# Ledger of designs, part 28: VHH binders against Thiamine-monophosphate kinase (thiL)

Target 1, 333 residues: Thiamine-monophosphate kinase (thiL), of Prochlorococcus marinus (q7vei9)
Amino acid sequence: MLKEENTQEILHDLGEQEILNRLRKYMDYGQIDDDTALIKSYKKELIINTDMLVEDVHFSEITTNPNHIGWKAVATNLSDLACSGLEEVIGITVGLSAPSSTPWSWVDGVYTGIKAALNKFGGKLLGGDCSNGKQKTLCITALGTKGPLNLHRSNARPGDYLITSGPHGLSRLGLSLLLSDPITKSINVPNLLKEHAIKAHQEPQPPIKALQTLLKCKPYAMPWNAAATDSSDGLLEAIESLCRSSNCTAVVDHKNLPKHADWPSGKQWNDWCLEGGEDFELVVSLPPNWAKAWLKAMPCTKAIGRMKEGPAKAMWSNGETIQKAMDTKFEHF
Below, E stands for the ipSAE of ESMFold2; O stands for the ipSAE of OpenDDE; V2 stands for 0.75 times the mean of E and O plus 0.25 times the DockQ between their complexes.

## First folded at step 10 (VHH; framework vhh_7qbe_3)

Design x8 (from v5 with G52S; at its last look DockQ between E and O 0.01; V2 from the best seeds 0.00; counts 0 for: pae E 11.9 > 2, placed apart)
Fold by OpenDDE, look of step 10:
Structure x8 (fold): chain B 333 residues (1-333), chain A 120 residues (1-120)
Amino acid sequence: as target 1 above (333 residues)
Amino acid sequence: QLQLVESGGGLVQAGGSLRLSCTASGFTYDMGWFRQGPGKEREFVASISVSSGSTYYADSVKGRFTISRDNAKNTLYLQMNSLKSEDTAVYYCAAVYQWSTLRPSEYDYWGKGTRVTVSS
């Protein structure tokens, strides 16, 4: 009795047409039957972002299951839209490449994660393509409508408050925990923090709510212009990015770093807060009145410093330049 | 919320000296002194950076006034020498989060003020 080894169906066995047929369940009826997706913008401006996720670069099987890969793919792209003043998510397209030997379950898992994220944050799967490749890769294009906020990094001005929408370093800590890193084993991490950290890494949240609150808090007589970016590449990088674009100096208070309540004390942990990346919080430069309103309205926000006239750099309140501790320039290239 | 309490104001003859104090409750801020004379707008007098200790003065008070801070006492001082009738004003202590500025609108916290009257 040859135990029919439940041989996981692989993409090679299914073929392109069958794969597409199976992906229909993640799309609206008839969507996949069209070569293009029709988007009705009703005279609204559109914002578009494209981001790629590559295996062993952006995700790995060790730390990220297929569902989480799909989730992250959506979340990261929506974060970019949020930083540009997103009003409504329209949807995404997905380009998928994977080796022919890839199990269908992996693809199914990825799209399950995608659908879950879209269900939570809005938008639809508009379409996409699948191809054989040597490496697992996702190319996501996200579409949304632009709201009234004009968010550009160059809009930072001297005197602005530098504010984050939430805590930083959690994703990095989560990664460390998932990897059973000796560093995190050497300390007693509270259970709540562990949970939050792991969740932050596996299920990142685009700062859409933060953006909506920001919009609501704008003083009536104030222009719709503000400076914002996300902390996908780390808090420090976000701050420096604002500085470079606006030609302002950011003065950051070490005491006011956006740390989780149970965040460990020490230089290493401060570094993770500053440079850990993948937190996807808004980093915003706002005029004082707007800043104060936002801080009051959204308790998870934190003023971490101010912008001043000067060279494009981030510095501590004591006058020292903030130095990068982690060589981890996530260089895409 | 940071509380600022000024003291040391009073009546002084021209050419005299006064020392104002401002007690701050809470965190370390950059601090400054402003004044508002009768019928005049509030104007910058002096500021001090907490981080660098750098001091800035209005041209009208330069060489006569000295701003200083005692961090241990959480107290800001303004030593006023060679006082003139033009220095008559309500003096306000102000604090701002990690930024020294000459603009009153940029300060986050204000004291109630202390009156300085210089008689001719």
Scores: ipSAE 0.007, ipTM 0.286, lowest interface PAE 11.1, mean pLDDT 88
Fold by ESMFold2, look of step 10:
Structure x8 (fold): chain B 333 residues (1-333), chain A 120 residues (1-120)
Amino acid sequence: as target 1 above (333 residues)
Amino acid sequence: QLQLVESGGGLVQAGGSLRLSCTASGFTYDMGWFRQGPGKEREFVASISVSSGSTYYADSVKGRFTISRDNAKNTLYLQMNSLKSEDTAVYYCAAVYQWSTLRPSEYDYWGKGTRVTVSS
């Protein structure tokens, strides 16, 4: 048999109306035809977050496929909501900008990934907009109900345990593996660690389960306050943010860094654990009885240090200030 | 809450085969099998990723055991071939919300276990 000519449908040839018609399958019946989505209130506070993913800034076709891009877009927004005390995801809106030459299969893949993440974490696709642009860009606004817990970076107190909801550095290792960076080729990374790292980068998990277990573990007598932030910009930045906002010192034991079981030894690997970014975990400061309950209820959590009276900074147990080795802070301008 | 119920354990002759099952309330979690032999600590056997479907095996069972899942029946399987006396253990089904690991302490949910005894 003769090979059939390959023809891709592109956005220009479909036009706006056909694109909207095809997007119907990702939304409730009739929703795409409305300018707004109706949100029913049950006397709960709402929380709202907006985040952008931009081609060659937050993703690339070398490291991700369209399904990963859609998933990541949802996950990053939901991580922000989780760190604000999310109870329930209501839904999201999606702004999509892409060149008119973009294949429909790319858009379809992105929305497939969006729907997969919503199916796992909750919420609906409430609406959105599509536009022509030179760079592929996703803008997600996520809506949820706020639960009773006031999570805020300023709520840390001396005597608290400093805890992470999961291991750190995996996404950064995954990125390096996907890019075939020489440093990951120079050592023998165990196969299971490679697979975990790649998944962590391509299909991040927002810390919704960790938040839910944190709420269940609250001792009855404790107030509805705890200190938390996420680690999307890196573990060290998250710790320093808690310190700055709460005017406390964090004392971290180097042996308690939240490493994957097969994490390699060495300074580079410790640096990635501290500063790698995009791990989307909760970093929390809790009174001891709450901390111990959470550590037991959520096995992926790890106690990495204690909060103490002192200047707003992160210190090793030996008294040395933890030094930033990587430039993990990203600035757009 | 996730419920895990193992079945399929029993007595089998060395060189034989056995298929373990684990019924779960859902597959929103990475899942795996662990085992604890006489006088030993619990050890990793195999896992399967929810997101990618990728499978991972301990070196001691690679090529002999196959982990799989049936999403329609919410059932995790472990096909155990070419069984050795060293495979004698209580086998546990486990699940973790995020990523599978080799360490039992990092799994969130556990079954009660099913005993496998390999004779001779």
Scores: ipSAE 0.000, ipTM 0.317, lowest interface PAE 11.9, mean pLDDT 84
ESMFold2 (binder alone), look of step 10: mean pLDDT 81; pTM 0.837

## First folded at step 12 (VHH; framework vhh_7qbe_3)

Design y1 (from x1 with Q98R; at its last look DockQ between E and O 0.49; V2 from the best seeds 0.00; counts 0 for: pae E 5.3 > 2)
Fold by ESMFold2, look of step 12:
Structure y1 (fold): chain B 333 residues (1-333), chain A 119 residues (1-119)
Amino acid sequence: as target 1 above (333 residues)
Amino acid sequence: QLQLVESGGGLVQAGGSLRLSCTASGFTYDMGWFRQGPGKEREFVASISVSGGSTYYADSVKGRFTISRDNAKNTLYLQMNSLKSEDTAVYYCAAVYRWTLRPSEYDYWGKGTRVTVSS
């Protein structure tokens, strides 16, 4: 039996000029030539962030395809902007490094995913570059305008409600399903939960709608001030980050962990909810009246605890310090 | 408001193939195909994420049907191969902000296109 010949175009055979010409379809017609983009002057504060996705660190061919990688790259950057009080996405730049043997279809898929996310959430592809390298790497810089909300990790105060914008652990379950982890084979996970978890891992939703709703439900007498961070490194890390930056204690009730409705019972599943990572939800500390309004206006939100005066740490309601159950320390160096 | 228009339905012999299309006035949604056979409830057939990267299929059509989308043309496709008489149905294009298996959670629907598979 003979295998079908591979007819894919690779980057080496196309060359730099042809690659750049093909990528222009993802950009506005008539933008400035070269690698610069003209951005009109703004009278508003601007916010900017940069993030890297590296093959075999942040994505792999086992868990994602090019469309997923492109989508995720945008979504992670927009989640960071949302946690800083984003009003409008202006756009992104993309630096891509990949081996010369990489198929064009892979690059085209990545940019298809990028464009799809921008079309959904706002902003434009402002520019970028492609270079050869030994390992596939994306470097995304995102730019947006800051809205009126002073949203910062240091703004939590004793008496605030601690709230999540959505369920946690889905991305970690999705990863385990994609890797065929034995734990996911040995338990009856409902099919709907499986599909939601896989999509949450491969095509996360940045918390743009949650942020917009938070702004709309602010009681008019409350200051434009709240504490937030995202949960990309896990819910527990997000809570501890709020505590450290605000010098407050977070008190969490086990019964209020933000689980998906069909989330399995057991220690492993509680650990994934608390420490799984890559969920890209808002974790917010709000004054009570604002918190109650947001909980009512946004059904996916859940009050998981309260902030109180005390040392910078997360505690269970019974007074015990919440202990890390998983090795969640991620260090590049 | 989003408008969805299906086309490509018709009569086909068992074992044959047919391609359905759905054009949309906007294309920033997860998209799906549903069908309703004679005397049956509307059922999920296939869906595809807004990026095009994720596809899902009902067990009854896996390996025979392929969903795809062309975001530049605002068009969703369903390639239907190895058709069986039980595939006879009205096929509906649908759109939702975030994918679900439940027809009641889809926000926008086309008017449908009829597929008849003869023996």
Scores: ipSAE 0.226, ipTM 0.682, lowest interface PAE 5.3, mean pLDDT 86
Fold by OpenDDE, look of step 12:
Structure y1 (fold): chain B 333 residues (1-333), chain A 119 residues (1-119)
Amino acid sequence: as target 1 above (333 residues)
Amino acid sequence: QLQLVESGGGLVQAGGSLRLSCTASGFTYDMGWFRQGPGKEREFVASISVSGGSTYYADSVKGRFTISRDNAKNTLYLQMNSLKSEDTAVYYCAAVYRWTLRPSEYDYWGKGTRVTVSS
């Protein structure tokens, strides 16, 4: 009787999405269908998000200094708030773990970065905790007030424009450059693109300005409902997330991918655009009139496709399936 | 409206050093130095992020110039060492909400300070 070795499932094999799906049973229905949790209060509606940064996963000594770590910790959380209709940042809490051998300068740098980000985007450090650990980690909880925009992934509708607030792939390119990856060494990357990419990776920007412009561009008498998420896990993942939540099909135009002006040509680079991750741009589904207004008002926005009735999937405009590149995909596990 | 005021320019001999300062009237975002030489277009010199964690330099000044900032004082600095005649220009301080190396995209500009390097 061959003992079926109960091959214990590991997180890597499951992937983040499956892990989250399994965790749904511990939460209220729909609790994690958005990037943030909505908390109703007597005075204002609150949005809250928790995100983790882990050494050698989200940052490393090679790619990010402590200031960057702190900045990124804030920026990533604020991005989630932004895609949920953030009006004002209230603040953050910080859970920090680090080996006892960690120099104070590292901690100080992290908090310097945190403070800088808060100064730029709003909010204050509300508190936190520190502990000894085997690995450097940050757990950030960000709190904000909800504005008038009702941004839910499920709000996508057939006929909507699919729009991104900016270029994609820059963070992945930046990472590659910082790691002196042979792939990026094999091509001549323009200096502007190189620096832009590195900056995007080290100091990502939450799409708060994009959100503000989105709000301003809403046509009169139109409902405040729209669909949005960020591209923290890649453009394709963002699109698919909208599709899953709304039960719509996304039709993406290959020619209209949100590439930097100097973005290299080729499949590999397209893959990085689609699946590179950590771009933290808004990916939105908007009614046509609203979409047009936003596109006009914010030049860095790009219409990349449309939503239609159909199964929850993303596809190319030519009817082909969008193939995922396993080797280029950003993975958290 | 954010105001930027440069200072520290002047005449210096080749091989010499000069430190420029830019004082902002309020909190600034990403900041940079640009320069415009005689008959030349305005060009990127150096940039620094809000946190100070990221610095970028033009190839022509790399290793010679150092950009830094003091957020408590709302001041940007440019330490210029080993100055060359080619460094002669009006130096401008600039600030931008979203980081860029393109001068046209910066939101705020100073009036500039003249740096002259004599042979």
Scores: ipSAE 0.139, ipTM 0.627, lowest interface PAE 2.1, mean pLDDT 88
ESMFold2 (binder alone), look of step 12: mean pLDDT 83; pTM 0.839

Design y2 (from x1 with Q98H; at its last look DockQ between E and O 0.62; V2 from the best seeds 0.00; counts 0 for: pae E 3.1 > 2)
Fold by ESMFold2, look of step 12:
Structure y2 (fold): chain B 333 residues (1-333), chain A 119 residues (1-119)
Amino acid sequence: as target 1 above (333 residues)
Amino acid sequence: QLQLVESGGGLVQAGGSLRLSCTASGFTYDMGWFRQGPGKEREFVASISVSGGSTYYADSVKGRFTISRDNAKNTLYLQMNSLKSEDTAVYYCAAVYHWTLRPSEYDYWGKGTRVTVSS
């Protein structure tokens, strides 16, 4: 492709045909010349998801660059598919709208991030469209096959282990660091944790490996049912959603919160672990034998509590209802 | 197993520049450069995320070294400018599924390429 010299190539100067020519390298041979992508028949159920990312709503120059935007767009779509029991990613389409003054390097960065995520997690770029618009916008549609596991929030049963696929709170810490929130400056967070948190926010990992491991470790006699939801809106919301849908009580031990190894102590840090959001992990309710197998097979998982008979709520092991924090002062940063 | 091959090492005068390359048999990993100087333990130099969007540098090389990657060519680069005698080391290319500063947590390593900075 052409590189910037002393001037920045913008979309206006390149024109639609040159933009399409440059995008060929992200697609299979000849695909960009077709109006549609051919999907060969599968004898499996298909799942589809679409998400829109809008500049200054879902991303900004303060928190992300084009490579991050492209990666995140794929990762968030694939996380949604994973929570529905994804087996295989077929591919994605990309609708892109951007001002004519947008540098080519921005578009190239976005597609570099998209391709990197597809190469890592599966699938291919099936097609898409580019248009002039006032605001940078990405619309990603992702297509995959559904595997055998029936994942549904209502499948939790008393006696199940409540398990997360990974630690929580990192993305919220990363966001706060990127926005220079005063609260992150008032505590001496180790530099390694800061860098991990920022990476977790900018380049999230969809829980595809966690799902695949969950499938592989299922005891043969167990039915292909499990209760799950994602934690994109926060761990506590995920737990409460399982409780509401299954008419069960979740009992969580405060000591079992799924914290990073270097996570600071204190109420603020526990609140971020519970309510931070955008961690893109699975929150799963499993029968004990399956739970034990998964915990062994995937060390990043953690049993955080048990499901029991009772009202649809989340409780601490001391019997107190887990309350959402009333102060939302950071929702504007 | 992933194969990593470094190249581009050599003798260079202090203040000079050198570009290292690392070719990989697969390129869906976070990648990094580490170095081991005479009588020292292996230390982190720089890393880059799989998307190319995030780069990290040791304080001792910030502003002088630039890491980059070309995923289409399965190649990692380290551009080293304003070289100092203390940059003399064997430089290793490494790959990991999830980024870390700790050499013990990297899954795959190259054999290394020697960089010598003379006065």
Scores: ipSAE 0.429, ipTM 0.778, lowest interface PAE 3.1, mean pLDDT 86
Fold by OpenDDE, look of step 12:
Structure y2 (fold): chain B 333 residues (1-333), chain A 119 residues (1-119)
Amino acid sequence: as target 1 above (333 residues)
Amino acid sequence: QLQLVESGGGLVQAGGSLRLSCTASGFTYDMGWFRQGPGKEREFVASISVSGGSTYYADSVKGRFTISRDNAKNTLYLQMNSLKSEDTAVYYCAAVYHWTLRPSEYDYWGKGTRVTVSS
């Protein structure tokens, strides 16, 4: 009797996407098709997002001080709100767990970072809870009002331009530098790029300005519908997410990857551009006229490809499949 | 328009210490200190992020100077220790919305405060 070793599936083996897919059965249809949940009220439509930061997953003592942790917590959540058409940040709630041996200065630092981010981007601390735990974790719920933009991943259409609001890979490079990774030591990284990368990793910026410019650039008489997500999980993942939701094919131009001006050349670095996480840029699918207007108005934007009719996948303009680099992908599990 | 006002400059002996302050009408910016010595170009001294979590220093001042900020007081500080004659300059407070090390990209500047280090 071959004991069917009940190989208990672990989260690591499933991956985040599969976990989310399995969780769909506990929710209304379409509830998690966007980065935020839309709540309708008699006065205003609300958007809400919950995100977690976990020690040794999203931050560490080596790479992130308490101020950074607080900042990142806010920035990450606001990025999700932004890609859902945020008009105004209402505020956040904070669930904090930490070992009892944690010094107060750490907590104080975290909240200092939170407050700094809220002061810059809007909103207030609405409340929260603290508890003893074995690991340092933050659970942030952010609330905002929805603006006129209807940003849904499913809104992507054939013929749309695929555009990013800024360069990608900086956070990953920053992490590598902070960890004194041999990979980055093997090359001469310009000082400016080095500092930008480190800054991008430690204090990411939600794409609120990008959203505002996107809104302003909408042509008159054009619908308010567009597709958008952020690149928190990497550019490629963002693109694929749009494809999955819209049932469109993304055709990406290898020559037009959104690289920093001083970005190193080579496959390794291209992979970091594509699959490096925590860039928190908008990745949007826009009709041509809207796309052109936005590209003109915001120089840091980059048209990286187009959407076409076809299966839900991303591919290169030469017809080749975009291969994922296993070693460079940012993994949450 | 953000207003920046520096204070704390003066005459100090070599090896001495001085603390500069900069008050800002708003405090949602990355902040920095720059200096311009006699016959020299304006140079980067130190910068600090909005959250206070990130600090950067010029090599010439590293280990001697400390930049800090109090967001509740809208005040930027520069603690200068072990001062040298080479540190003699007008010190400027500056603010930028997007972090940069390039002086030309800073959005707002104070009028400066003079620091003179005597031998």
Scores: ipSAE 0.561, ipTM 0.815, lowest interface PAE 0.8, mean pLDDT 90
ESMFold2 (binder alone), look of step 12: mean pLDDT 81; pTM 0.833

Design y3 (from x1 with Q98E; at its last look DockQ between E and O 0.53; V2 from the best seeds 0.00; counts 0 for: pae E 2.7 > 2, unsure alone 64.0 < 65)
Fold by ESMFold2, look of step 12:
Structure y3 (fold): chain B 333 residues (1-333), chain A 119 residues (1-119)
Amino acid sequence: as target 1 above (333 residues)
Amino acid sequence: QLQLVESGGGLVQAGGSLRLSCTASGFTYDMGWFRQGPGKEREFVASISVSGGSTYYADSVKGRFTISRDNAKNTLYLQMNSLKSEDTAVYYCAAVYEWTLRPSEYDYWGKGTRVTVSS
């Protein structure tokens, strides 16, 4: 092995005390010195979620930089809380594992992204831990209060509108563009769509605004119930999950797919819209008057179909079952 | 309701450098710099995402200008190097609540800071 000069500050050279000193700016005064964070009584139900981001599984330096990684780690957790009816983000803890050769700039970028997401969506960095390890890993635990809306996949009923909180397939297209996949070279993707897709992949938005607008649009007489799930594993999986849990049929028209305005035509592009992952949107089933109010109040939403009595499956409007075209489900084991 | 205040403009010789700053009353937005030369329409210069991870530049400034942000100080920066006479303009800080495909959809604007590049 050849000896090389290193011109960048790395974790090994800084040592634990200097690392802690530098992380102090991301927390409330004094919090870095405490082993625990004190949470005041909220007199409300609490919800909690933990997600891991692992290098070469959930991110890579080819597709994301440290700021993106920190942002995504928070956004992923907050999307899960939003699907459970989040009211207020209390805060997060961060477990970080990284090689000692990791530049400080990488850690600083990650925490910059974390802080930016918390500042936008709420909550504090409550604490965490760091350790030496061979592979960069983030473990985020997020804590929030539950609001009044009972969101559950089993709450869909025949007659409901099926609605997405935003367009689908953008993150998958963004990934393909960042990796220079041949499919993105075989068709002329408009520049604005490229920019939107890449940003959707690198800096996803959790559906907190969509959830809050949904609450505000609830008709007075309607109970505090709605059917929802997220689409992080793909739109088709989300729709099928609603169908299974509610014993309903979802009827979708190809023309109603929640596509970006410049989304290309063709089967591959429809498959990415249905089965691409990491879009972090809500997929909601609502009674018609609530659905119409939400669609009006939040233009990024789209009615993609209707729930009907029938077998627990997703169908096209012609009655044919929507078939899975991709083997895109990710499983860790 | 977001307030944006630019500073750091002034007179500089061609080939010189300036650093513009923009302080904001809230900093949970995607941010950008625009400029307007005499008799010209306002044009895009650079933008940066709320996390700081994504940046975009107009072709005319790419390689010479660097956009950055310090979220702890609620401050946006534009480092302008190798300045040319055509960079003479009023520079505006701008913000958008949620990034869209069109940087021109920015919702909030500062009052501007004047940059004059003399040859």
Scores: ipSAE 0.448, ipTM 0.770, lowest interface PAE 2.7, mean pLDDT 87
Fold by OpenDDE, look of step 12:
Structure y3 (fold): chain B 333 residues (1-333), chain A 119 residues (1-119)
Amino acid sequence: as target 1 above (333 residues)
Amino acid sequence: QLQLVESGGGLVQAGGSLRLSCTASGFTYDMGWFRQGPGKEREFVASISVSGGSTYYADSVKGRFTISRDNAKNTLYLQMNSLKSEDTAVYYCAAVYEWTLRPSEYDYWGKGTRVTVSS
């Protein structure tokens, strides 16, 4: 009797995307097709997002102080709101768990960071809860009002420009530097890039400015519909997400990757650009006229490719498949 | 327009300490201290993020100077210890919306406060 080792599937083996796919059965159709949930009210449409920060997953004592944790908690959630057409931040709720042995100064630092981010980007702390736990975790729910932009991943169309709002890979580089990773020690990283990278990792900026400029650049006669997501899980994942939702093929130009001006050359560094994660830039699919206007208005934007009719996948302009680098992927599980 | 006002400058003996303050009309910016010595270009001294979680120092002042901020008071500080004659300069408070180490990219500047270190 061959004991069918009931190999219990673990979350690590499934990955975040598969977990989310399985969770779809518990929700209305299309509920998680965007980064936020739309709530209709009598006066204003609301957008809502929930995101978690977990110790040793999203932050650690080595790389992130409490102020950074608080900042990140706000920034990550606001990024999701931004890619859904945020007009105004209403506020956030905070669920916090931490071991009882945690000093108050840690909590105070976290909330200091939260407050600083809210002061900068808008909104207020609306409430929350605290509990004893085995691990430090933050669960943030952010609420905002929806503006006129209809940003849905499914809005991507053949012929659209694929555009990013800024450089990618900085957060991953920052993490590497903070961890004194041999990889980054082996190269001479310019001081400015080093500091920018570390800053990007510790205090990410939601792409609110990018969103505002995007809105301003919309041609008058053009609909308010566009496709957008953020690159929190990496540029490639963002692109693929757009493809999956829109059933379009993304054609990416290797020469036009959104690299920092001082970004190191080589495959390893390209991989970090594509898959590093936590850059929190907008990745958008725009009609040509809108795309051109945005590119002109915001110099940090980069056209990295185009959308075409075809299967839901990303590919290089030379026809090759974009290969994922296993060792460089930002994984939540 | 953000207004920045520095204070706390003065004459101090070598090896002494001084604390500079900068009051801002708004406090949602990354903040920094710069200095300009006689016959020298303006140089970066220290910066601090909006949250206060990140601090950066020039190598010349690292271990001697401490930058801090009190967001509730809209005040930036620079604690200067073990002062040297080379630290003699006009010290400027500056603010920027997006963090940078480049003085030319800072959006707002104070009028400066003079620090003189006498040997």
Scores: ipSAE 0.586, ipTM 0.826, lowest interface PAE 0.8, mean pLDDT 90
ESMFold2 (binder alone), look of step 12: mean pLDDT 80; pTM 0.815

